# Miniprotein binders against Manganese-dependent 2,3-dihydroxybiphenyl 1,2-dioxygenase (bphC), part 6

Target 1, 315 residues: Manganese-dependent 2,3-dihydroxybiphenyl 1,2-dioxygenase (bphC), of Geobacillus genomosp. 3 (q8gr45)
Amino acid sequence: MTAEIAKFGHIALITPNLEKSVWFFRDIVGLEEVDRQGDTIFLRAWGDWEHHTLSLTPGNRARVDHIAWRTKRPEDVETFAEQLKAKGTEVQWIEPGEEKGQGKAIRFRLPNGYPFEIYYDVEKPKAPEGKKSRLKNNVYRPSYGIAPRRIDHVNVWTTNPSEIHQWLKDNMGFKMREYIRLNNGFVAGGWMSVTPLVHDIGVMVDPKGQPNRLHHFAYYLDNVTDILRAADILREHDITIEMGGPGRHGISQAFFLYVKDPGSGHRLELFSGGYLIFDPDWEPIEWQEHELQEGLIWYGPEMKPGGPMDDTTEC

## First folded at step 2 (miniprotein)

Design s39 (from s37, 16 letters changed)
Fold by ESMFold2-Fast, scan of step 2:
Structure s39 (fold): chain B 315 residues (1-315), chain A 92 residues (1-92)
Amino acid sequence: as target 1 above (315 residues)
Amino acid sequence: SDEQIEELRRWLDAIKKLVEEARKLIESGDLKEAVETLELALKWVERLLERIEKALEEDPTDPEAKEELEKLAKEVEELKREIEELRKKLES
């Protein structure tokens, strides 16, 4: 592979209630609204080195428009396009500025239908007038809401996770970091990265047998105390914290909570801690079937198997 | 293993709470949600039973562990019958 992915760039979401979703992500979660294009609103966390890390567009149903990945080099966008086309993947080119704040990009679908985007050129964040940091950053931390630092990862569901794990390895250079193997040999989930993070993407089996659903996407907070403060903020606004959180994951070792956007039902994870992988000889961690619950919830409030946690949005 | 048995017991407890949630939905007249909740509970109780059966097959060497798994299997079968009875009542 000569072309390389640098990081998870952004996620573009469709919401049936734009006003409610903007209230949730901007006013409660504390993401900064940075731009608009047509009916689309662009947001980012205060530490994100991107034009945006989330976009919200109104539509008739909640779904993912695309999941975007930034390359290491400008020329890698065209190299990925050529490699994907050579393997039979249909690639659509997006012109500079067609998605606001972004240069040329490609969009395509994985074998199971996940909508992906690859780009390089991106406008860097600018602090609003009166909010410029003296720490020589182009961003500022809001004094309201939860105010996470940066986008972290995405978790998607499918019928055969191993097929998608292999596709990501072969086509985008992702490496397996942790996975769950059932007693029958089936890999029920795998967490992969191209960065030092334990995962940039998780791909798990959908308990309802759907080919492509978004389980969640995550924003990172500096410490566990920020996750607990987030719980207080959500409770103050009568927003339900989902089962399992606040608690600790076995997989990633991070502290977390899950919450759904009241406007769309798209699930957000607030995430802190975890470990970093700098070692080129990292061996993937296997979680066995009898360890499944501990891998997902190391400690925290009980998580019911099935039920509300299995209810999620389409890609 | 002791850890595996505790995991299976926690799973059983979670399914029992899901059934209680379904009972509350029935009481409040939310029959559609109750049916969906019971269908999920049935799916999970079937998966739990399969896991217990595999545990019995994979580690049959400890008599105390076997006895605990057999007791757990009986509790799971009883819960499965309860779920199926609740579902049938909602069909009528």
Scores: ipSAE 0.000, ipTM 0.102, lowest interface PAE 22.0, mean pLDDT 86

Design s40 (from s37, 16 letters changed)
Fold by ESMFold2-Fast, scan of step 2:
Structure s40 (fold): chain B 315 residues (1-315), chain A 92 residues (1-92)
Amino acid sequence: as target 1 above (315 residues)
Amino acid sequence: SDEQIETLRLALDWIKRLVERARKLIESGDLKEAVEELERWLEAVEKALEEIEKALEEDPTDPEAKEELEKLAKEVEELKREIEELRKKLES
C-alpha cells in the first residue's frame, strides 16, 4: 500500500498588511475567522471540514509560507517522510499544535523550491458559541460577504512545469487531467488531481523565468450565479476585478473571477461549476498551442500576456 | 543557475513559436494585439536574463553558464528584430 494524499488542506500566507488582508478575506470574501496563534490569524470557508484553510501572518513582504496537503491515513505522514528522505529531500517535522489545530506534519521543498506540508490529524470545525445550526454538520454560513463553500485548488508557476508534474506524479500520486503542449513539445501548463476534482493543483510556466511563484489559490462557490454576486460585492467596495469581470475556463470548464488581496497582492480565484472525474481510466485532455487562449479563457474577458494577470507572489 | 538558463532557453523557443504564429495570423489579416503581447513577454525574458547575468558576476564560478547566457542574449536581440519587422508589416 502506498501513501496517499486525500486533498488540498490549506495555504499559509505572509502579508505586509495584516489588517487589510484580514478585512479582505474575512469581511469581503466572507471566510470565518476561527482561531489565532501569536500574530497569525486562521480562516476557513463555511463548508471546509478543516480547522482552517487559510492562515495570514504579518511579514515584510507577500509570500507563501507553505501549501498543505492532507493524507488519507494517519500513518501516511511518516511513510511520505521516509520516501522523500530516501530520494534526497530534506524533511522537517512539525510537532502537534506547533501549527494551531493541527497534529504532526512534515515540511519540505520541491526541487524548484515550492514549500509543501503534509499532515493528517486536524481539529474539525465547530460552530461559534451561540451560532450552532440545527442542520447536523457543525457548519456556520456567514450572512455577509461572498461566503464561498470550500477551498478548491492552488495554481503555481515555475520554470519547467513538466519537471514538477513528474515530481508530483512520482512522489504524491497526482494524475494529469488537462495540459497545454506547444508545437516544440514543451508543456506550458498542466492541471493535476488526486481527488475527483479536475485539478487540486495547476502548474504553469512563468514567462519571467522565476522558479517558484504563487499565481493564485481558489475557493469554490455552490452556484455559478454566486460569481456574479461576488463581482457586485467587490465593485461595492472598490476592489479591482481582474480582467474586468468573470468568464469561463476551457480547462476545467468552470466559471471564474480573479481578485487580488489589497493588503498583499496574493491572488484569489472564485470558482464554480466544472466537471468531476470518477473514472480510473480518465485520459488526459491535450490543448494544443493554437488552443492556448481558449483553454485558459473559453469566453469572457481577455487575458493579455505581460499584463497584470502575469503578476505572482513569492513562494 | 543552469536550470534557470535552460528555462529561459525553453521560454525563448516558445516565444519564437508565438512569433511564427503571429506572422501567420498577420498574413491572414488577423490579430493586431499579437505583436504587443510578444513584445511584453520578450521584455520580461530580457529582464530575467539581466538578473541571471548579475548573479553570475557575484558568483564567478560557472563559465558554462556565462557562455549560455551570452548565447541567449544574442537570440533575444534576434527576436527583437523579428518582432519589429512584424510590427512594421502590421502597421503598414
Scores: ipSAE 0.000, ipTM 0.151, lowest interface PAE 20.6, mean pLDDT 84

Design s41 (from s11 with E4R T5W K8A E11K F30E E31T W34L L37K K38W L41R A42L K45R)
Fold by ESMFold2-Fast, scan of step 2:
Formats: structure tokens, C-alpha cells, sequence
Structure s41 (fold): chain B 315 residues (1-315), chain A 95 residues (1-95)
């Protein structure tokens, strides 16, 4: 690839209850509210070196507006645009500042409809007056809420995961890190990255057969004990921790919990640990059908098939 | 599990019916073709029981009928055919 993705940049979400979603993500999760544009509120985790990593816009139903990826070089945005157009993908250009705090970008859809964005230029965060750290942090870590460090990954559900895995590999340089193969040969899920993280994106089969769904997106916390503290905070506010968490994944090896935004139903994962991949010859890990349960939940509270964990939101 | 696959395919057929009713025939065709692929994938699995294998092979003929119905624009009949195929698969697996 002549162009390269640097990282998962942000996710833009539509919520039918903006006030409740802002309460959840800002006051409970502890993301910083950094800006507004029209009815849209922009937030970021305290360690994110981005203008924002989450935006919330009011609408009639919960939906993903776009999933955004930052390039390694300014010129890579145009190179991606040219490469995608050459392969038949329609590309829309977004002017600088059209999305607040961001430079020029491209928007396009994956074959099954996922709305993606690629950008490079982005306004960097500045510490609020009186909150500048002597460690020269970009923002002072808040003393409230869960306060995750950074955005981590997104997980989308579709009808044919292998089609999306191949598209991401061919067009955006993603590499398979772990995957689930059923006895009939069908790949039910795959976790891919362009970074040293075990995954930047997971793509799994939707048991309801829907082609274009968000299952969750994740923020990273420094250690496992922060996940346990997050559980205490959620419990104090009568917010339900979903089945399977707090617990450990087999795939990624990370400790986690899932929680839905009470305002929208968009699922958030709080994530810590996992392993890092620096080796260019990393061999993808195969999980077999009989290992599916262990791959998803290595240990933790029981997760029942066909239940609320199969809930997704629209893209 | 196989049960989850059957539920997922059933949801695709329900979505196809809605798309047909709304006049979005292009998306209806895509949805039906996807349902066909999932059903074909289930039937490609090698069962250890020869009786089950024979019954599943007969269902492949109904799938080919559904493909022809889609090509000819008979979408309602295609959905009905695939719904019947799912019922027969479920009954065969319960045995």
C-alpha cells in the first residue's frame, strides 16, 4: 500500500435522547466535552491526541453516522481517495471544518454499507485553563467518572464477515490477527489491525442476518482494576453491566465489560490489557467452532446465546 | 449454533418481504441472494448421517428454483420457497 492508516480516529453517533447520552458519556464514562457544532456535541478521552473521538448528534433513531480513521501522512488521504475510486468505490470529499476540528476528509461506504471516513489534519486538544499538567499532558485526567485513556476499537456485525475482512485487507491495509472458523469453513468473525494493537476493528456475523450493524466501540483503561472500578461506578448509577463482563476475552486476551448508553442503546466496551503485535510475520490465530465460547468469554459472568448481547444499532 | 443460522436466515427473509412491499426491488434481490448463500452454506456441511445428507440434497433443488424465481422477478414466490426450505432444514436437523 502507498497509503497507510495510522489509527482509529473517532466514531460519530446519532442518539434519540441527546441529554441522556451526554450524561452517560460525559458524566458517567468521564469523557471530556470539547466542542459543539449545531446540535452536535464532541467528546474525547483524556489521553486522546485528537480534537474528538466521539460525537453525538440528536436524531429520531440510534445510528452510526461514520467511523473515522486517521492516516499516517497528509498526502495519504488523497492517495486513498484515488485508490478507492480506481476500484469502483464512490468517494465524497468533506471540506476542512465541515466536521469541526478536522481538516479535509473523504467519506465512502464499504460493500455492505458501513459509513467510513479517512482524514489526516485534526486540531489538537489543549488543556483547559487551570488543568494543565506539569507532566505536559494534553489534558488533565478528570477526577470524575470512569475516565478512560483513549479510544481503542470498533466492532461491526454483518452477514458475510469474510467479504468485509478481505475488503479491509485489500483497501486499507488491515491484517488478520485472530478469527473464528466454523466446521463448515465459514469464518464467523475476524479481528484485524493496522497498528500494534491486537485489533482496531472486529467484524463478526450477525445472528439476526442484518448486513450493516454496530455491535460496540471501545475505550481503553490503563489496567484491569480500572475496569472493576468502572463496574462500581456503573452499579452506583443503576446502569446495567451486560452479560459476560467484567471478564476476560480469549480473543485479544483483554479484560472487559460491556454497557449500553441508556440514551441510545449504542454499546460501549471498556477494555484493558490484551497483547501487542510488533512482528511483521504474525500468524493469525484460528479459533474453531467448539472454541467459540472460550474465544469470546475466557472467564467471567455467563453469556447466554440469543439474548441482549445480540443487540446492535443501525449503520 | 445451527439454530442461530436458521434464525438469521429467517430474519433476512422477513427483511426481503418488507423490501418487496416497499418497492425496493434492488435491495430485495440482494437480501434474497444473501439468504440463498447462507442456506447453501448450511447444506454444504457434510452430515455424518446419510439420511440427513439425502434430505439436504433435495433441498438444493428448491434453492435452484428460488434462484430462478428471483431472476424472473417472482420475489414473493421466492421468499415463500425459501421459507419452506428453512422449515424443512429445521425438521431434518431435529431428527
Amino acid sequence: as target 1 above (315 residues)
Amino acid sequence: SVERWLEAIKKLLEEARKLIDQGDLEKAIETLELALKWIERLLERDPSNPEVAKELEELKKAIEEARELIKNGDFEEAVKTLEEVLKEIRETLEK
Scores: ipSAE 0.000, ipTM 0.095, lowest interface PAE 23.6, mean pLDDT 84

Design s42 (from s11, 13 letters changed)
Fold by ESMFold2-Fast, scan of step 2:
Structure s42 (fold): chain B 315 residues (1-315), chain A 95 residues (1-95)
Amino acid sequence: as target 1 above (315 residues)
Amino acid sequence: SVELALEWIKRLLERARKLIDQGDLEEAIKELERWLEAIEKALEEDPSNPEVAKELEELKKAIEEARELIKNGDFEEAVKTLEEVLKEIRETLEK
């Protein structure tokens, strides 16, 4: 059978200021600190059905260690490994427990250098003693911070988005959901998923011409009002809200709020709403060059070209 | 009867709670006063329950106290005052 990806599992980040990043993601954003291994701290959102969805490791500069995807079946990990190796991709095996809470995995780089990981076996969340929710299917919602429900997506920038869109389609089963085509035929961005979400991953052109960069990763909030509350929390702590406030995307139709981790500069998106795709024959939506502004910002704060929103971190 | 009085008190609390959730605390107090007047008129037909009349009078005092707290910007304390009095009245009627 064809190997399949089930979902975006987690992102592993390097930060030059671990204490500040932990304060930001744990105490302000409200992610639960679930585990530690060496100098690495593992966190998850309260609704995530994973051991962790974010890990933070100290290092000399901000970068992505890996972007991890969970398979639908245990055997799919080895199937992906063999398929990638057959196509000339170098595959590194990671032993069970080498990344805490995770079984065997593979790590590899896409043609442009993005560091990916594929796994299946993972320890599931357990409520802290005395904090188990009576509402079944819930672990426990923190009573502090923004407290998003779950990890949502990752957005990465490159020199040739179409090459990566095609690679993801051919090797990992991603489907194009929405994309931007310029007047010269160049595809400037594409939003793809293997789930009912509009995107598990977005891949856009880097205006600075860099081959592999992280623009942001996102956590989902149940309501738009939670995004407004998040803005108030960030303001109380003198954390800069990018673009000056929340707005609505044309692509995905979701509401957003962007903020950089003060410890690393890695960008987080707080995300709510949007539409879901259950139809197997969903036709990708094309946005044209003259529609770029509406596709990116349906309404809200203005994105200033060449400004801080062009900032990215290393992959 | 005691059961009917408890049901009316619960209804007042639920209505006031909804108005408070909408951010209209002053309107919540006006709604409580309107319902208290209706209950008092019903009880005027049976003055044989002076204990219930005392509890309703205490609720009226709590509403006036809550109004002063709102005037001073103490919204959370106003809600607490109303909820505490309604709880005490409920406990007394159950006796």
Scores: ipSAE 0.000, ipTM 0.057, lowest interface PAE 30.2, mean pLDDT 83

Design s43 (from A1 with K26E R30E L33Y R34D K38E A40L L41Y S44R K54R A57W W60A R61K)
Fold by ESMFold2-Fast, scan of step 2:
Structure s43 (fold): chain B 315 residues (1-315), chain A 95 residues (1-95)
Amino acid sequence: as target 1 above (315 residues)
Amino acid sequence: SVEETLEKIKELLEEARKLIDQGDLEEAIEELYDALWEILYALRKDPSNPEVARELWELAKAIEEARELIKNGDFEEAVKTLEEVLKEIRETLEK
């Protein structure tokens, strides 16, 4: 049987200002701080069925340490390791518990250098004493901050998106869901998933020609109204809302709001709605060059060329 | 501390076995998850003895096999696997 990815598991980030990043992600965004290991702080959204979905480690500059994917079966970790090694990819094994709350894992780099991790065994979240939900989940929803439900996706920018799209398809079973093709045939972006989501990962061309860039990662909110409330919370704390406010994507059809962590510059997307793909015979949607604006922003704020929305952090 | 770890694993596996008999399959799988995490935690904490590490890894594999058997509806094989693991643990604790 083919080794399979189950879902986007977590993202591990380095920040030059740990205190400010923790304030932002924990106190403003409302992620729960679940654990610590050395100087690393682990967080998760209230509905995440993981030990953590975000980790923050202090360092000299903002960068991605790794982007992690959970397998469908325990043995798939070893199968992925052997398949990647057979293709010449250097694979590093991570011992159980070396990353808090996680079993054995592999780490490796994609073409152009994106740091990926694959794991299976993970400690599940447990509510603190007296805070277990009566709704029969093992966690509780916090009454503070933005409080997103779950981690949703990651978006990376590179020099040749098609190379990464093909690699993800060939090595990790990702399927193309929507993409943008320019008049010269160049695919400027593609949104791919192994789940019913429109994308677990988006891969786009970096207009600055840089490889290995993180554009954003996303947490999901139940309602568009929750995203409007998030804007109010950000404004109250003097945190810049990118592009001046929320809008709707053509690709995925979801409602969005972008904000950078004031401590690192890592961009977070607050995401709600969109459609789900349950059909095995789903045909990828092609957006043409003349539809680029509508694909990216169906309505809402304008994304100005060369502006702050072109900012990325290193991987 | 290995003895304490094995005692915990034994208790979790005995509870999982009981839950299978009662038809509480979801709870049985969770007990097996807890047993797996006790093993992984012990391996991370002090893997310095290679024979102990090897034994713990074999237990982890058997526990995961039992979980897959339960998920697939092969309860008799799952029970057999758990009883074999429990026998090994009990024998080790009695040395």
Scores: ipSAE 0.000, ipTM 0.154, lowest interface PAE 21.3, mean pLDDT 87

Design s44 (from A1, 14 letters changed)
Fold by ESMFold2-Fast, scan of step 2:
Structure s44 (fold): chain B 315 residues (1-315), chain A 95 residues (1-95)
Amino acid sequence: as target 1 above (315 residues)
Amino acid sequence: SVEETLEKIKELLEEARKLIDQGDLEEAIYELEEALYEIVEALRQDPSNPEVAKELLELEKAIDEARELIKNGDFEEAVKTLEEVLKEIRETLEK
């Protein structure tokens, strides 16, 4: 029996301006601040079944501390550790509570340097008294900010996407859903999932030739109208909505916008719709070089290559 | 300026070496990637000395070697390779 990943759990970010990042993610984006540990602040979307889905830690530069994945079974954490060590990957154990709200975990780096974490045990959210949903769950919908429902996916850039696509398939059970193949045969990007989502992770080529970069991570909203409301909120606060959004992706078919955290430059995607994959015999969709623009932007404000949309942060 | 960029690269490499010595390998890789990025950007700048363009191919090969060393976890050797590239860039600009 192979160990299995259940879902994208959380992302841990370092920011050079903690106060500004907290204002952005908590007060504007509307994530709930759920806990603190030292200088680290933990947040979650109102529908996330996790202790947290985002953490912010102050530091000298904007960086990703780790990208975390939850396993299907408690024993899968140890099984992943053993399998990775057998293949020569250095694995660091994290003790229960070392990351607040989380049980034991492993941390390691992919061959290109992406910092990953795998865990199972995690404290579940409990609504404050008076805010508990009558729909018989322990969460509530905030009445402020953009208020996305849940964390959705992460998108990372590298020099050779196919190497990482293969590594994720071989070591973590990800399946290719859509990809871009250039005329010379090079796969410039691929979107993969272990869940019914169209992607849990996207891995694309960095046009700047950097091996290990975060492009964005995403939170999901219930519908297109919520993305348009988000645009109104961002505009009211003079926060720039990036090129291409609000608009529709060809790859995933989802409606979206991109925005950078003013405190760090870490890019957030607000995401709605897309299609779901329940069929075990799903065949990956190939996008060709001449279809690249339509794959990335089906419609929306103009996005020019080589511009600010090529901006990434350290992993 | 070119001089400011070269000084920034030097500072990043010194921080990476310090972090390796402290056992903070995760932080060290971030510094190494930042140094690599700054080196690539320095080589792409419009040169005040036209001889810089003539050496680009040789320096790109050394940068590719540094990328493979970082990928393989050979952080000390990667720092050494990037320090040598920085020296070559300085020498090229001074021609």
Scores: ipSAE 0.000, ipTM 0.101, lowest interface PAE 23.5, mean pLDDT 84

Design s45 (from A1 with K26E L33Y R34L K38E A40E L41E S44E A53Y K54E A57R W60L E64R)
Fold by ESMFold2-Fast, scan of step 2:
Structure s45 (fold): chain B 315 residues (1-315), chain A 95 residues (1-95)
Amino acid sequence: as target 1 above (315 residues)
Amino acid sequence: SVEETLEKIKELLEEARKLIDQGDLEEAIRELYLALWEIEEALEKDPSNPEVYEELRELLRAIREARELIKNGDFEEAVKTLEEVLKEIRETLEK
């Protein structure tokens, strides 16, 4: 086999209000601040086996700096670099330690402009002094905030989702798990993974016709009741819960809640449940145009076209 | 883990003080609320030492006072109250 992606590693975000974004992700969401480099703050969920799964850097506008994927083997980073360059993709090398806690990496852009990173070496996570668990792991679940377990997936919007679905399949080994096909044959969205998750990445059409947008990224919580507790925490701090509350997706079957970072407008999804795919012969699930609403929202809050849920940030 | 709780409270109070200076009063109040949350969780979990319990209760009272001062427009006194609390926390952590 050729080079392989192991997992969604992290997302690097630019925020016009660093302190407010740090307050939101660290103090409300309950991500652990693990490191700093220059003006950049690195965070992770308590169960993440990464140096960081989120980084926040100050800038003039809310943007994605990069979306990072970890390989299965150290040599796969070089192999991906060679394969991408052979296909005409410009590849930039990042030296070990240039991104703190990470070894050498490559950065590149997909045909529509999404900024991707591929890496392998990563510093092992360590619990803060005094917070080390007695359960024989080196992480600590905080007793405050929402405290999600791990990073889960990213959802990005574009003008031609099928182009990106095919690119991810051809260049990074992603497999289609569920998708939406409109009556004219156009695939309006597709959810893909290289892991047992239903999706590591979702790619959907942007109704505003923008080619390169972040809709959301997600952290996973162990129980549906943790999503309900998250809603209570957000309400106590006067943070708007999008669509008025949590619900269940048809696609993935997971329970969800969406909220925007007040500092940047980057959308976070809190995610629990869903089904797992271990079968190598899994057939992609097709949702038809008349099933679009059920695919997105099986039950719960109403998602109206043209509303705030169409808001995205720049990649 | 009292030391970790105090470090977190210190960070939240330092942020609240900065937000008052910036005129972002609603966010300053939310930071104080987060500090109160941290103290309440620590008190509920295991107050095995009576001295620690009393110290956390005093922090709770001081932070509530600072919040009310902000709500009433007494910003100078709110900042002074927070500076006094921060001094006490820093002295305890350095011990």
Scores: ipSAE 0.000, ipTM 0.077, lowest interface PAE 26.8, mean pLDDT 86

Design s46 (from A1, 19 letters changed)
Fold by ESMFold2-Fast, scan of step 2:
Structure s46 (fold): chain B 315 residues (1-315), chain A 95 residues (1-95)
Amino acid sequence: as target 1 above (315 residues)
Amino acid sequence: SVEETLEKIKELLEEARKLIDQGDLEEAIKELWKALEEIEEALEKDPSNPEVAEELEELKWAILYARRLIENGDFEEAVKRLEEVLKQIRETLEK
């Protein structure tokens, strides 16, 4: 494969209550507001090496505008465009600056409808004036909010996860890292990456039978103490912590805390720990049906099937 | 004025295109940097028109992309992109 994805770049979200979503992501979560274009507000975590990792645009309902991936080389954007067109995927070109802080990009939809974007050129962030660290590489950690370090991954739900797992493998170079196989042979979920992370993207079955939905996206925190402080901050502001508190995943082995944006219902995961994959001969880990609960929650709060954790937003 | 700024940017980009054709890549990059500086100054001095600011921001990113193409040795594509930008500027000035 000549064209390669480097990383999960950003997610662009539509919210029916922009003011409340901005309050949540900027003032509570502690993302830095970096820019504006029209009614769109751009944000990033303090350690993100991107112009933005989240954008919020007002609209009549909550939905995903696009999920964006950065390439390893500038020429890879055009190579992906040509490869996708050759396979029958409709590709739309986005001009430089049409999305603020970004060069030319392509947008397209996966077979099930997920809106994806691929880009390379992007404005590099700098520490806010007056808050610049003497430590090089623009290192700065805000003293307010939860203040996660970086964007981590996206989790999307569909009717047939295996179809999307195969598409990502064939067209974007993703590798399967962990997956859940049910007794009837159906793969209920799979976690894939192009980076050393366990997953840049998770794709799971939607129990409500919907073809394309966002379940969550995640920001990474340096340690479990930060997740505990996050829980306190959310509680003080009367924001519901999903499942009643933090826990640990079997899949990825990371610690989690889930919360919905009160302005939109888009779910955020605060994520810490986990393991890294540098082995070229990594074998995908299979979780069986009888291990499903353990794979999802190693310990912590119980996930009740059919409950609020099945809530998703439109793609 | 916006027209004066666009004329100056046009001249800088035309020089950059000529320098690429001549193989003077370092000088071409310098001309692109001067064009970016003109855009930055214009955005700082006249924030009163959001539509003009959006057009200048778009030009900025097109120029940054052309610079990246030169750095990667994609001279044919860089020239094509600069010609597209020059056409856009000329059309704007004719209105």
Scores: ipSAE 0.000, ipTM 0.147, lowest interface PAE 19.8, mean pLDDT 87

Design s47 (from C1, 15 letters changed)
Fold by ESMFold2-Fast, scan of step 2:
Structure s47 (fold): chain B 315 residues (1-315), chain A 92 residues (1-92)
Amino acid sequence: as target 1 above (315 residues)
Amino acid sequence: SDEQIEKLREILDEIKKLVEEARKLIESGDLEEAVEELYDALWEVLYELREIEKALEEDPTDPEAKEELEKLAREVWELAKEIEELRKKLES
């Protein structure tokens, strides 16, 4: 491909309770509120090299507005637009500053309906007055909340994961890193990246048969101890830590916990560790049906099949 | 086609048997076996929902076939709900 994705940029979420969601993501999770535009609040982790990595907009129900990807080069935005249009994808242009802190972008939907955005130009972060690091960077570390370092990945659910895996490979250059294949040949999930991470995006089958759902998005913390401290903070505020966490994933090998925003039900993953892929000849890892539980939860608190962990929000 | 509808119906019947087996295991108190059966049933139901949706897309001009596929889709959705209810009982 001539055009390339550099990274997962941000996720834009609609919440039916803006005050509660802001309290959760800003005050508990410890993301910095960096800007506002109309009723939308923009946030980022202290180490994110983006204007924002999360936006919250009030609305009637919890929904993903868009999932945004940054290109490697400025001209790649136009190239992606041309390539997608040539294949019959409807592309909407977003003018510079129409989304605050961002240059021109395109928005479109994948075949199953996932709302994607591609951009390049972005206003870089500035430390708030009095919080600038002495380490000669423009980022800072807050002293309150969980305070994750950076946005990591998104996990989305659909009816046919293989179609979306192929679409991401063909249209955005994603490479398969790990996947789950059932006994009947059906690929129930796949974890893909364009970066050295195990996954920038995971795409799994929805147990409820829905075509277009957000399962979670993740912020990264430096170590396992930070995940355990996050659990302590969540417990102090009577926020439920979901089953399976704190624990370890088989896929990615990362230590994790899941928690839902009490204002929206959007699920957040707090994530640490995992392995990195620098090898261009990386061979995808296959997990079989009998290994599904281990692939998802290598060890952790008991997780019953189904229940709240199957909850998703609308895209 | 009629052949595709018959095949999907056969698969649906197999899934129904698996769900009934899991229900009996739950009633007998063999929870570990019940969990394994429910995991198998869940993934099979999800796969068949995909096949039914694809069949509905491929056969737009046959009203009888479409009605039968829609009926099968409803039955598979009912099974998915039944599996979810059984799983909730195990959780509680």
Scores: ipSAE 0.000, ipTM 0.093, lowest interface PAE 24.1, mean pLDDT 85

